# VH-VL binders against b7kms5: the designs that were tried, part 292

Target 1, 80 residues: b7kms5
Amino acid sequence: DTFETVRNTIRIESEVDESLRQLCHEERITKETWLEAAYLYLCEKPEELAQVIQLAQERLSQRKAIADYKRAKTMQERFL
Short names: E, the ipSAE of ESMFold2; O, the ipSAE of OpenDDE; V2, 0.75 times the mean of E and O plus 0.25 times the DockQ between their complexes.

## First folded at step 18 (VH-VL)

Design s_11 (framework fv_pozelimab; at its last look DockQ between E and O 0.67; V2 from the best seeds 0.58)
Fold by ESMFold2, look of step 18:
Structure s_11 (fold): chain C 80 residues (1-80), chain A 125 residues (1-125), chain B 107 residues (1-107)
Amino acid sequence: as target 1 above (80 residues)
Amino acid sequence: QVQLQESGPGLVKPSETLSLTCTVSGDSVSSNYWTWIRQPPGKGLEWIGEIYYSGSSYYNPSLKSRATISVDTSKNQFSLKLSSVTAADTAVYYCARDYTLDEGSEDFTIYFDYWGQGTLVTVSS
Amino acid sequence: AIQMTQSPSSLSASVGDRVTITCRASQGIRNDLGWYQQKPGKAPKLLIYAASDLQSGVPSRFAGRGSGTDFTLTISSLQPEDFATYYCQQFFNYPFTFGQGTKVEIK
């Protein structure tokens, strides 16, 4: 059902989250309505959507590299 | 869409080497840890070991003397070799994506989110 | 190695029941615990990671709780597709060990 809400956990980089919280507060909207509106808006704009996807892929790659680094460091410390 | 598929001989003779390959599509072997898991028929799951694409690996101590995992980046594959097999090594073998999720600060979490369908390897004379 | 002990080894339940499966670690593992569902002839499927976080596409009737050594997986209002074997796995330290499994069957 596309009209029911689903509860999800998301993880946003802290400085981005702070900026998004400030924007949502100033515009008197919520993070979830902003996310929904941003996606729905971009669906009608293929070139803009592609640019957002490219940035998202770059950020995903960066966050993955950080995660792998933390794992390697921590597991080395825990190794038995 | 990430997909993993195991391939290799379904029958291996005792004392020989079991050799399996996992072909990855929809992702690069250079972007994750990768793992092998096995399940003897009717029994539970056993973690065999993992590899990071740069070649760093760790193995279950119960299998370390016999298990080797390797990566072939040109074919987007990773492989398992298990030497000196016996009937106890008869199992369904799974490959899986061994994902590390950033939790912020100094934290992370690990999970196996994509699995191959599994391949039965029987060790029999 | 960190031993993971599941209870019960099997259980029988009816559609609509609330089912709780426990997993106990032989030492503290923080929240480094996942739950997997396996149906006959199929690969395991990730349900829960980090002890309590629901994987994408998993129904919200699945819930994970716990930290340290004691963990639970709860299925509210059991559905026909939930009859399966469930495994916990720790990711705190090598080797990454599984529990022995809990088979959930039709009563």
Scores: ipSAE 0.514, ipTM 0.839, lowest interface PAE 1.2, mean pLDDT 90
Fold by OpenDDE, look of step 18:
Structure s_11 (fold): chain C 80 residues (1-80), chain A 125 residues (1-125), chain B 107 residues (1-107)
Amino acid sequence: as target 1 above (80 residues)
Amino acid sequence: QVQLQESGPGLVKPSETLSLTCTVSGDSVSSNYWTWIRQPPGKGLEWIGEIYYSGSSYYNPSLKSRATISVDTSKNQFSLKLSSVTAADTAVYYCARDYTLDEGSEDFTIYFDYWGQGTLVTVSS
Amino acid sequence: AIQMTQSPSSLSASVGDRVTITCRASQGIRNDLGWYQQKPGKAPKLLIYAASDLQSGVPSRFAGRGSGTDFTLTISSLQPEDFATYYCQQFFNYPFTFGQGTKVEIK
């Protein structure tokens, strides 16, 4: 079997990333295959998927607020 | 689902003020940066400026402070005014969402992911 | 202002060809580089952000690489719909600036 991959930079919150890395190490899998498997699993679980999406939206909202603040501060400093 | 649409006069006389409005749907103008870009016919792209919902804005120095960008949260719109226009200001004007992506720590990246269709503004007497 | 220089300004290629476009920044911009595709009469379309991240919905034959001052956009196998003008843009500092564009034409 052959497959193609798409390169992405995944930016994961530090505590979550550390926990995930530990899990992957213990289970002898990779973060990439974990994400693939998790997504495929959720695709077959509409209720669970909806819950994950809601959580993801909340996390995104928080990250976005922080990101915009960082930008405002950093870009001002770079411009000046 | 995010959509942007430019609107305004397609013809402006020299020395007058170019005024355009970008109507945003599918996203709130209060949650992002918003930018204007222009492209003279047959030429490349020029960044005009950006605005944050708080009113903070940056402009391309090439416009020599002729540009003013504003946000109307009640209408979910943001606008561009370019004063003292000349033939050199003839271009297709685009509005776009200026998205900030967190990269952790103090880092972030920026990209324009949603664009309006663009509107041609011709400066002519 | 940071100058973005694309190379080449234009190129001719055939369907199936591997196409590489380069973009050089006049100073280091880390990974704050985007690539856009523009077809006549249309707005630019985001292809790549953060130098190498593929925008959702963009075919995997597009790839961005590089960091610092030298960047590349690669189309692994050119398709008929890929004939267009491509622009790089830096987001590292104001004013944001674009490359002059690279027109990919059919041979």
Scores: ipSAE 0.578, ipTM 0.881, lowest interface PAE 0.8, mean pLDDT 94
ESMFold2 (binder alone), look of step 18: mean pLDDT 91; pTM 0.927

Design s_12 (framework fv_pozelimab; at its last look DockQ between E and O 0.86; V2 from the best seeds 0.57)
Fold by ESMFold2, look of step 18:
Structure s_12 (fold): chain C 80 residues (1-80), chain A 125 residues (1-125), chain B 107 residues (1-107)
Amino acid sequence: as target 1 above (80 residues)
Amino acid sequence: QVQLQESGPGLVKPSETLSLTCTVSGDSVSSYYWTWIRQPPGKGLEWIGEIYYSGSSYYNPSLKSRATISVDTSKNQFSLKLSSVTAADTAVYYCARDYTLDEGSEDFTIYFDYWGQGTLVTVSS
Amino acid sequence: AIQMTQSPSSLSASVGDRVTITCRASQGIRNDLGWYQQKPGKAPKLLIYAADDLQSGVPSRFAGRGSGTDFTLTISSLQPEDFATYYCQQFFNYPFTFGQGTKVEIK
């Protein structure tokens, strides 16, 4: 039917983004359509979706720790 | 779901210490920055200070000598003590999760994404 | 401390109107600014972070713009549930400071 889109911002680790961009270029698709297809595919596969969610939770934890480290470093500098 | 709940006395006498506790459920107090914010009745918001779960804390300079924030990991709580209170300290007090978002490179952003419902503390004789 | 000045202090508008709220910082704060909505008797709710990034679950009618010292929050089509007070807050340096608030009343 209708194909409306929502504009939003996401932040992907640079090495992962570079690899994804290369894949999308080689396959002649867009990053957006790849993300949509990946989600729609996984919705029909509960076991695979659960594995992806587990990995996402692990990456979220790692990125939070990195963010907290960057914050502490920067705020020390700003207090000088 | 992450939930925060403030608790403590609603009435405190002048010159005494205001003491509040924020109970965190659905996540670990040892995983984030945590903040206290207050709002005098009918007025705007004032940031009081924050604590990182390792014990590092930062305070609003106007309150630094009177405010102490602490973490109790065994109870999954963090607390505010504000000494030598006056009527000017009458406010609704909020606790909040203080999230640091990784933006890559050397960049980050900060936001308060989960808040308690707030508790009114009145300072009067 | 970095002062955050909002304008207007209050406004009244009809459902469906486009509303713009301004926030000005006393110093450059890059894009280290958030917008919060507060309804009477409730805690503030995060709408926008990093000046222009929409928080998950927030309606797309809310949009943030700006960097440096001048920032805006726009509601493209005001809804009855948007009656609230809106605050900007900077996260560039301690102490983290809020604007004085903008009260939006819906006729």
Scores: ipSAE 0.469, ipTM 0.839, lowest interface PAE 1.6, mean pLDDT 90
Fold by OpenDDE, look of step 18:
Structure s_12 (fold): chain C 80 residues (1-80), chain A 125 residues (1-125), chain B 107 residues (1-107)
Amino acid sequence: as target 1 above (80 residues)
Amino acid sequence: QVQLQESGPGLVKPSETLSLTCTVSGDSVSSYYWTWIRQPPGKGLEWIGEIYYSGSSYYNPSLKSRATISVDTSKNQFSLKLSSVTAADTAVYYCARDYTLDEGSEDFTIYFDYWGQGTLVTVSS
Amino acid sequence: AIQMTQSPSSLSASVGDRVTITCRASQGIRNDLGWYQQKPGKAPKLLIYAADDLQSGVPSRFAGRGSGTDFTLTISSLQPEDFATYYCQQFFNYPFTFGQGTKVEIK
């Protein structure tokens, strides 16, 4: 059978991306199929899913803070 | 379920101050930039300005410093004041969430992902 | 201010057609370009951000391409709900500026 895919831009922290890349290479899988599999696995693991969500929320908060800082700095430089 | 809703008088007299409020629900104003955009009837879009919850703001020079944007974190709102209005200020006014996305290194991108439905403000005597 | 010039200002097309709208910036804006769809009486809806990233919930028939000064929005197969006005917007520098819009009308 065939399935449709949705194109997504994934921006991963560099060290995490490198580690994941190495894992995928060793296991002969892709980051895409890894993410799919990981999500599906977690869907059946409510406690683990909750932990991942909490971690993801923390990481998002940190990333947002960094992004806002970058914006403030860069936009000031561009505008001036 | 982020929602933005503009509110304020739909009619303002010339030379008076246009005042609008954007009420945000489903998210906190304290984590984003917030922007105002307007569109005269049958015309294009004009960026008015933006504000960060910390108070940092930028405005379109075309408004000649008539615009003031503020944030009220206690009410989860941000507002626009436009002084000395004329007929040229007649427009649908939109508020929007201004999202900053980290792209790594020193890069980032910006987009307005959530908009209010807009509110028409007519300047007339 | 950075000038954003869209082309064409209007076009007529039929359902199923491939539609391409271009946006040119007066200076380099990297990938800091967004595309919006606006229907009469409604607020603009974000379609594309960062020049080529598709906003969640937007059909895959929409695609953004380009970097620097030249950008395109493509609708691979126009649907009835796609008749609207489209705007590009640069987020590279203040003030943020929009293209003048492209009205996609039914042929």
Scores: ipSAE 0.476, ipTM 0.846, lowest interface PAE 0.9, mean pLDDT 94
ESMFold2 (binder alone), look of step 18: mean pLDDT 90; pTM 0.929

Design s_13 (framework fv_pozelimab; at its last look DockQ between E and O 0.88; V2 from the best seeds 0.66)
Fold by ESMFold2, look of step 18:
Structure s_13 (fold): chain C 80 residues (1-80), chain A 125 residues (1-125), chain B 107 residues (1-107)
Amino acid sequence: as target 1 above (80 residues)
Amino acid sequence: QVQLQESGPGLVKPSETLSLTCTVSGDSVSSSYWTWIRQPPGKGLEWIGEIYYSGSSNYNPSLKSRATISVDTSKNQFSLKLSSVTAADTAVYYCARDYTLDEGSEDFTIYFDYWGQGTLVTVSS
Amino acid sequence: AIQMTQSPSSLSASVGDRVTITCRASQGIRNDLGWYQQKPGKAPKLLIYAASDLQEGVPSRFAGRGSGTDFTLTISSLQPEDFATYYCLQHYNYPFTFGQGTKVEIK
């Protein structure tokens, strides 16, 4: 009957989120249905999935570096 | 899948140095902060300190200058040395990933998401 | 150092009960607080980060709220696997400090 769902929190870069929000609005879908559809589509496309994974790894590395920089800066200011 | 495992002697004599190593798999020690936490039997949790792979470290002042955390990137490990131990240092010692999550703007959050199973170190003569 | 005080220190409850645990910081810590669950003989497990964000894989019956100095962890319908000790942790400033723990026991 209905899909069982899980509540999760995700964080998306604001410019990407704004672009995705506009796309979803124009296509009359939701972010969660877009995410589900994108994943299911890629599961049947090994070469395309590999490209997406590589991009995701690059973005993860970049976001992690930014997070660690913010932490170091903020904690130095607070600890003084 | 990130996994952490503590290793080291389970028995240490008073006044000697406690030495523990945390072996990391499924992640690089260069990609995060890493932390040591201890828990005396039947007691609460105490943060010992943290390290970033570049050598930047922060320690609980309750341990004064007795604690040193280090990283070995070639073995994908980080370690704790605690000098001049006493019975008060008897505890289960945990290593954990000390993750920094980007929250956009100039914001971030911290959490300890992967922990080792813990190793009991007893300080006894 | 920032002191984190949990209450109650222990409580007894039945399966299905609603349980609320509080954590108070000795100074404002924004939302820089996490909740951890620990079962006997096991390492702590992250439940909630940033005061209110549910960690992946944690059941939705767990909810965190609060900011500043006053924080709560609520379990909306206690399950058998939820009998454990719960700790809050502040990471606003060094040294990072845990609350003393709240033991949730079977009634």
Scores: ipSAE 0.559, ipTM 0.857, lowest interface PAE 1.1, mean pLDDT 91
Fold by OpenDDE, look of step 18:
Structure s_13 (fold): chain C 80 residues (1-80), chain A 125 residues (1-125), chain B 107 residues (1-107)
Amino acid sequence: as target 1 above (80 residues)
Amino acid sequence: QVQLQESGPGLVKPSETLSLTCTVSGDSVSSSYWTWIRQPPGKGLEWIGEIYYSGSSNYNPSLKSRATISVDTSKNQFSLKLSSVTAADTAVYYCARDYTLDEGSEDFTIYFDYWGQGTLVTVSS
Amino acid sequence: AIQMTQSPSSLSASVGDRVTITCRASQGIRNDLGWYQQKPGKAPKLLIYAASDLQEGVPSRFAGRGSGTDFTLTISSLQPEDFATYYCLQHYNYPFTFGQGTKVEIK
């Protein structure tokens, strides 16, 4: 059997990434297959998926705020 | 599903003010930086400037004295005004979403992931 | 302003060819570089951001490399839809500046 993959750059919060990495190591799986499996699992669970989406939206909002702050601060320093 | 659309006069007389508006759908203008970029016919791309919803803006020094970018959150739009235009300002003008990506620590990166189709503005008497 | 110099300004290639475009910054810009593809009459399209990260939906035959001052965009096997003009963009500091572009034409 063969399959095609798509290359992605995934940036995960360090604490979450470390925890996930450790889990994957213990379970002898990869972060990639974990993400695939988790998504497919959630696709069959609409209520749980909705909860994850809401959480993801909140996390995204926080990331955006932080990113914009970093940008403003750093660019100001570089420009001066 | 983010979409940007430029609108405004395609013809401007010399010494007058070029005015364009970018209408954003699928995203709130209060969630990103927003950029104007232009391209003279057959030439390369030039960054004009950007604006954040708070009103903070940055401009290309080559155009700073003439360019003004504004944002209207109530209409989900941002606009460009370029005063005292000459033939050199003839170009296709693009609006774009200026996305800031958190790369961890103090690092971040910027890219323009969504663009309008562009609108040609010709400066002619 | 930081100057971005692309090379070559134009090149001719055939389908299946490996194509490499270079962009050099006048000063260090870390990985704050993007690559954009533009076809006639269309807006530029983001291909690569952060020097080497592939934008979602972009074919894997596109690859960005480099850091500091020297950057490359590589198309491992040129496809018919890849004939276009390519631009690098630095956003390390204001003003953001583009390379002059590289036109990839059919040989």
Scores: ipSAE 0.603, ipTM 0.892, lowest interface PAE 0.7, mean pLDDT 94
ESMFold2 (binder alone), look of step 18: mean pLDDT 90; pTM 0.925

Design s_14 (framework fv_pozelimab; at its last look DockQ between E and O 0.85; V2 from the best seeds 0.60)
Fold by OpenDDE, look of step 18:
Structure s_14 (fold): chain C 80 residues (1-80), chain A 125 residues (1-125), chain B 107 residues (1-107)
Amino acid sequence: as target 1 above (80 residues)
Amino acid sequence: QVQLQESGPGLVKPSETLSLTCTVSGDSVSSSYWTWIRQPPGKGLEWIGEIYYSGSSNYNPSLKSRATISVDTSKNQFSLKLSSVTAADTAVYYCARDYTIDEGSEDFTIYFDYWGQGTLVTVSS
Amino acid sequence: AIQMTQSPSSLSASVGDRVTITCRASQGIRNDLGWYQQKPGKAPKLLIYAASDLQSGVPSRFAGRGSGTDFTLTISSLQPEDFATYYCLQHYNYPFTFGQGTKVEIK
């Protein structure tokens, strides 16, 4: 079997990444295959998927707020 | 599916004010920085400025005295006004989403991931 | 303003060729550099951000490298759809500034 992959940059919160890395190590899988499998599983679980999406949206909002703050602060310091 | 669309007059007379509006769909203007970029025919790209929903804006010093960017959250739009235009202001004007991502610590990443199709504005008498 | 010097201004290449475009910043910009592709009559398209991170959906034949002042965009094997103009962009400091562009033409 052959398949094509798409290169993506994924930045994961450090605690989550560490936990996921440990899990993948123990289970002899990769973060990539974990994400693929998890997504495919959730595609068959609409209620669970909705819950994950909601959680992801909340996390994104938090990241965005932090990012915007960091940007404003850093750029101000660089510009001044 | 984020989409941006520029609108406004394609022809402006010298010394008048160029006015463009970017209508955003698929995303709230309150969630990102929003940018204007222009490209004279056959030339390169020039960053004009950006605005945050709070009203904070930054401009290219080359245009700061003439450029004003505003945001209308109620319409999910942001606009560009460029006063005292000359032939040098003839260009395709693009609006874009200026996306910022947290990279941890003090790091963050910026990129323009969604662009309008651009609108040509010609300055001519 | 930070000056971005892009080279070459234009190049001719054939399908399958390895193409390298360089962008040099007048001062250190860490990894705050993006690469954009523009085809005639179209808006620029993001290829690479943060100097080396490939935007989702962009073919793996595109690669960005560099940090500080010297950056490169490499197309490992040029495809027909890759003939376009490429721009680097720094967003380390205001004003954000583009390179003058590199037009990749068919030989």
Scores: ipSAE 0.546, ipTM 0.870, lowest interface PAE 0.9, mean pLDDT 94
Fold by ESMFold2, look of step 18:
Structure s_14 (fold): chain C 80 residues (1-80), chain A 125 residues (1-125), chain B 107 residues (1-107)
Amino acid sequence: as target 1 above (80 residues)
Amino acid sequence: QVQLQESGPGLVKPSETLSLTCTVSGDSVSSSYWTWIRQPPGKGLEWIGEIYYSGSSNYNPSLKSRATISVDTSKNQFSLKLSSVTAADTAVYYCARDYTIDEGSEDFTIYFDYWGQGTLVTVSS
Amino acid sequence: AIQMTQSPSSLSASVGDRVTITCRASQGIRNDLGWYQQKPGKAPKLLIYAASDLQSGVPSRFAGRGSGTDFTLTISSLQPEDFATYYCLQHYNYPFTFGQGTKVEIK
């Protein structure tokens, strides 16, 4: 009706995704509604939002380093 | 906001060295792979090579003897040198962020998500 | 080097048309393929990565499919801003290689 959605691809670390999937199942919600609710809730909580942003930055850095390591190893093995 | 900007001479004489610099803003040159791609006028795209900030580099074998990519972390830049150029090296040169996504414990994907505007380098006779 | 062959090399279409571009790799590349859009005088723009994943900010009318050697980019309802040249790129192995491009023109 008045509620439009957009399709996006996201990648979630497997253990976090499993835990989130279990939570969503138990609460009878979807990942997307959980994401929307979490964001809207945190927007009203500046200090908590800042802590989440800091954690997200740390996770981004860690995931990037892992990705770059896997790339270097795999491409070296393929290229011979 | 990540931005890349190519700079360097637009005209290079045959047999000389083409030298280009890509200035990175909104991201650290130490945080990713970085790549150079070129496109001869009216033709397709050709990957030249890539560098990781630690100095590890990979090149298109067709250019490996002539191409050198380097990184300057203090200026947040990476550069391309292509020696012994000919008219065949006339192209628009792009720098791009060479982004790696972790897709699981054993997998990854690569894409070029931020590009410079491109700079035309003409090799004159 | 892995050869990437696009088909067709050009096509003519009208706004609202469904457009499909194919890309074939000379050997298996799993899903290590991206699609890029380039307008005249501009840098390429990433549309699709990992064969089927939509880049952030790209309209959902773009869809990628395929694995192995055969890949497609589909535009479900062509818009005026979609008239451009499209390239596939494989990153399975060095050297990374682009397809020759597919120019989508106004009919």
Scores: ipSAE 0.496, ipTM 0.850, lowest interface PAE 1.6, mean pLDDT 91
ESMFold2 (binder alone), look of step 18: mean pLDDT 90; pTM 0.921

Design s_15 (framework fv_pozelimab; at its last look DockQ between E and O 0.59; V2 from the best seeds 0.57)
Fold by ESMFold2, look of step 18:
Structure s_15 (fold): chain C 80 residues (1-80), chain A 125 residues (1-125), chain B 107 residues (1-107)
Amino acid sequence: as target 1 above (80 residues)
Amino acid sequence: QVQLQESGPGLVKPSETLSLTCTVSGDSVSSSYWTWIRQPPGKGLEWIGEIYYSGSSNYNPSLKSRATISVDTSKNQFSLKLSSVTAADTAVYYCARDYTFDEGSEDFTIYFDYWGQGTLVTVSS
Amino acid sequence: AIQMTQSPSSLSASVGDRVTITCRASQGIRNDLGWYQQKPGKAPKLLIYAASDLQSGVPSRFAGRGSGTDFTLTISSLQPEDFATYYCLQHYNYPFTFGQGTKVEIK
């Protein structure tokens, strides 16, 4: 039996990615196996999963504010 | 889950003002751009305009003198007023979330990912 | 305003067919284009954003391509639920404008 996989692209903040890459290298794992393991572990731990979701929501809010700023700046330049 | 629902009168007399409200649940009106789009029966889609909570709005030039979009953060709603309507303003009116996605660096993208079900407004004597 | 021209205006197809719809912008819009599906009596539904990125929950038989002025939406194997009207939308500059629509009908 083999795993079916889906190819995805994601964007990670550069300092977080550098830290994650270093961890994965030191532990001799890949980012994709780390993501799979982290999710599978958290699925069995509802309270820990909720804490991760809260942090993810905070980070999403920050990235959304940046996106809205970029949009306003760009559209002002184009509209003028 | 984000949900949008249009509400307002289905029949408006010529020369009057069309007023519609979009009620947002599962998201804050303050967190995104929000847009109104209309579709005359059997025809294509027309972007009316958009609003952002911090004070900017943008309108289709074809409607700019008659259209006003506003936000009520206390009710988590945004609205459209279209003045001096004629039969040409008969359409299904949709509200939509106007989402901005950060692509990194200076890049972003825009998409309308959640729509209300639409409400038909008929302009007739 | 940037005009978006879709081709064809309508087409008739069978389940299993490959369908291609084109959208042409009157000026360069980079990849600032989305594809929307609308069924009768329903609101449009986002399929593809940024010209080629598949929205979550949309089947992989839908594919978007193009940049600049010429864009395509392809349905690799048409399913019964895909009979609908399809619209492109540019969000490069105001006013945001839709193509006139392409109606995909059962043959």
Scores: ipSAE 0.530, ipTM 0.844, lowest interface PAE 1.5, mean pLDDT 91
Fold by OpenDDE, look of step 18:
Structure s_15 (fold): chain C 80 residues (1-80), chain A 125 residues (1-125), chain B 107 residues (1-107)
Amino acid sequence: as target 1 above (80 residues)
Amino acid sequence: QVQLQESGPGLVKPSETLSLTCTVSGDSVSSSYWTWIRQPPGKGLEWIGEIYYSGSSNYNPSLKSRATISVDTSKNQFSLKLSSVTAADTAVYYCARDYTFDEGSEDFTIYFDYWGQGTLVTVSS
Amino acid sequence: AIQMTQSPSSLSASVGDRVTITCRASQGIRNDLGWYQQKPGKAPKLLIYAASDLQSGVPSRFAGRGSGTDFTLTISSLQPEDFATYYCLQHYNYPFTFGQGTKVEIK
């Protein structure tokens, strides 16, 4: 049996990545198969999925804010 | 789903103030940088300036003394005012969204991913 | 201000041709360079950001390369819908500045 995969560059917050990496190591799985399994699991649980989406939206907002700050800081340094 | 639309008078007299508004839908003006760009007929593009929702703005030095960009979060709009206009200010004016966040990169990135259709402003007596 | 010089200002090409447009910055701008396509009467459209990253939905025949001061936009096989004016844009420092544009015309 074979299946097709898509290569993605996923950047995960360092503490979360480390925790996830450790879990995957202990359970002898990969981050990729964990993500696949987690997503498929949540697809069958609309309430839990909604909660995860909300958390993801919050985390995205934080990332955007950080990026905006980094931009402002960097551009200020370049301008000076 | 993000859409931008410029609005304002298409004709302005010399020495008067050009006023344009960009109405944003599908995104909050409080989550991005917002930019004005203009293009004289048959010519290239010129960056006018940008604004962040906090009110922080940056302008092209060529226009800084005359250009004012503002944001109205309650209306989800941002605006451009250009004072003391001359024929040289005749152009198609575009509003655009600056995209800063790139999930695939550790660094921020700047590009204009969504543009308005543009609105022609003619300076004439 | 950082000057962006595009070359050539215009070119004539045929469908299927390989087209290369160059943009040179007056100083180093790292990879803070974008490429935009503009058709008559339309707003510019983002093609490439961060010098080499392809914007979603843009055909793979478009490719951006370069860093520092020299950048290129390549269309591997020109299609009918690709006849347009192309602009590079630096956003390394204020003010952001565009190249003067390159008009790709039908031969």
Scores: ipSAE 0.590, ipTM 0.864, lowest interface PAE 0.8, mean pLDDT 94
ESMFold2 (binder alone), look of step 18: mean pLDDT 90; pTM 0.928

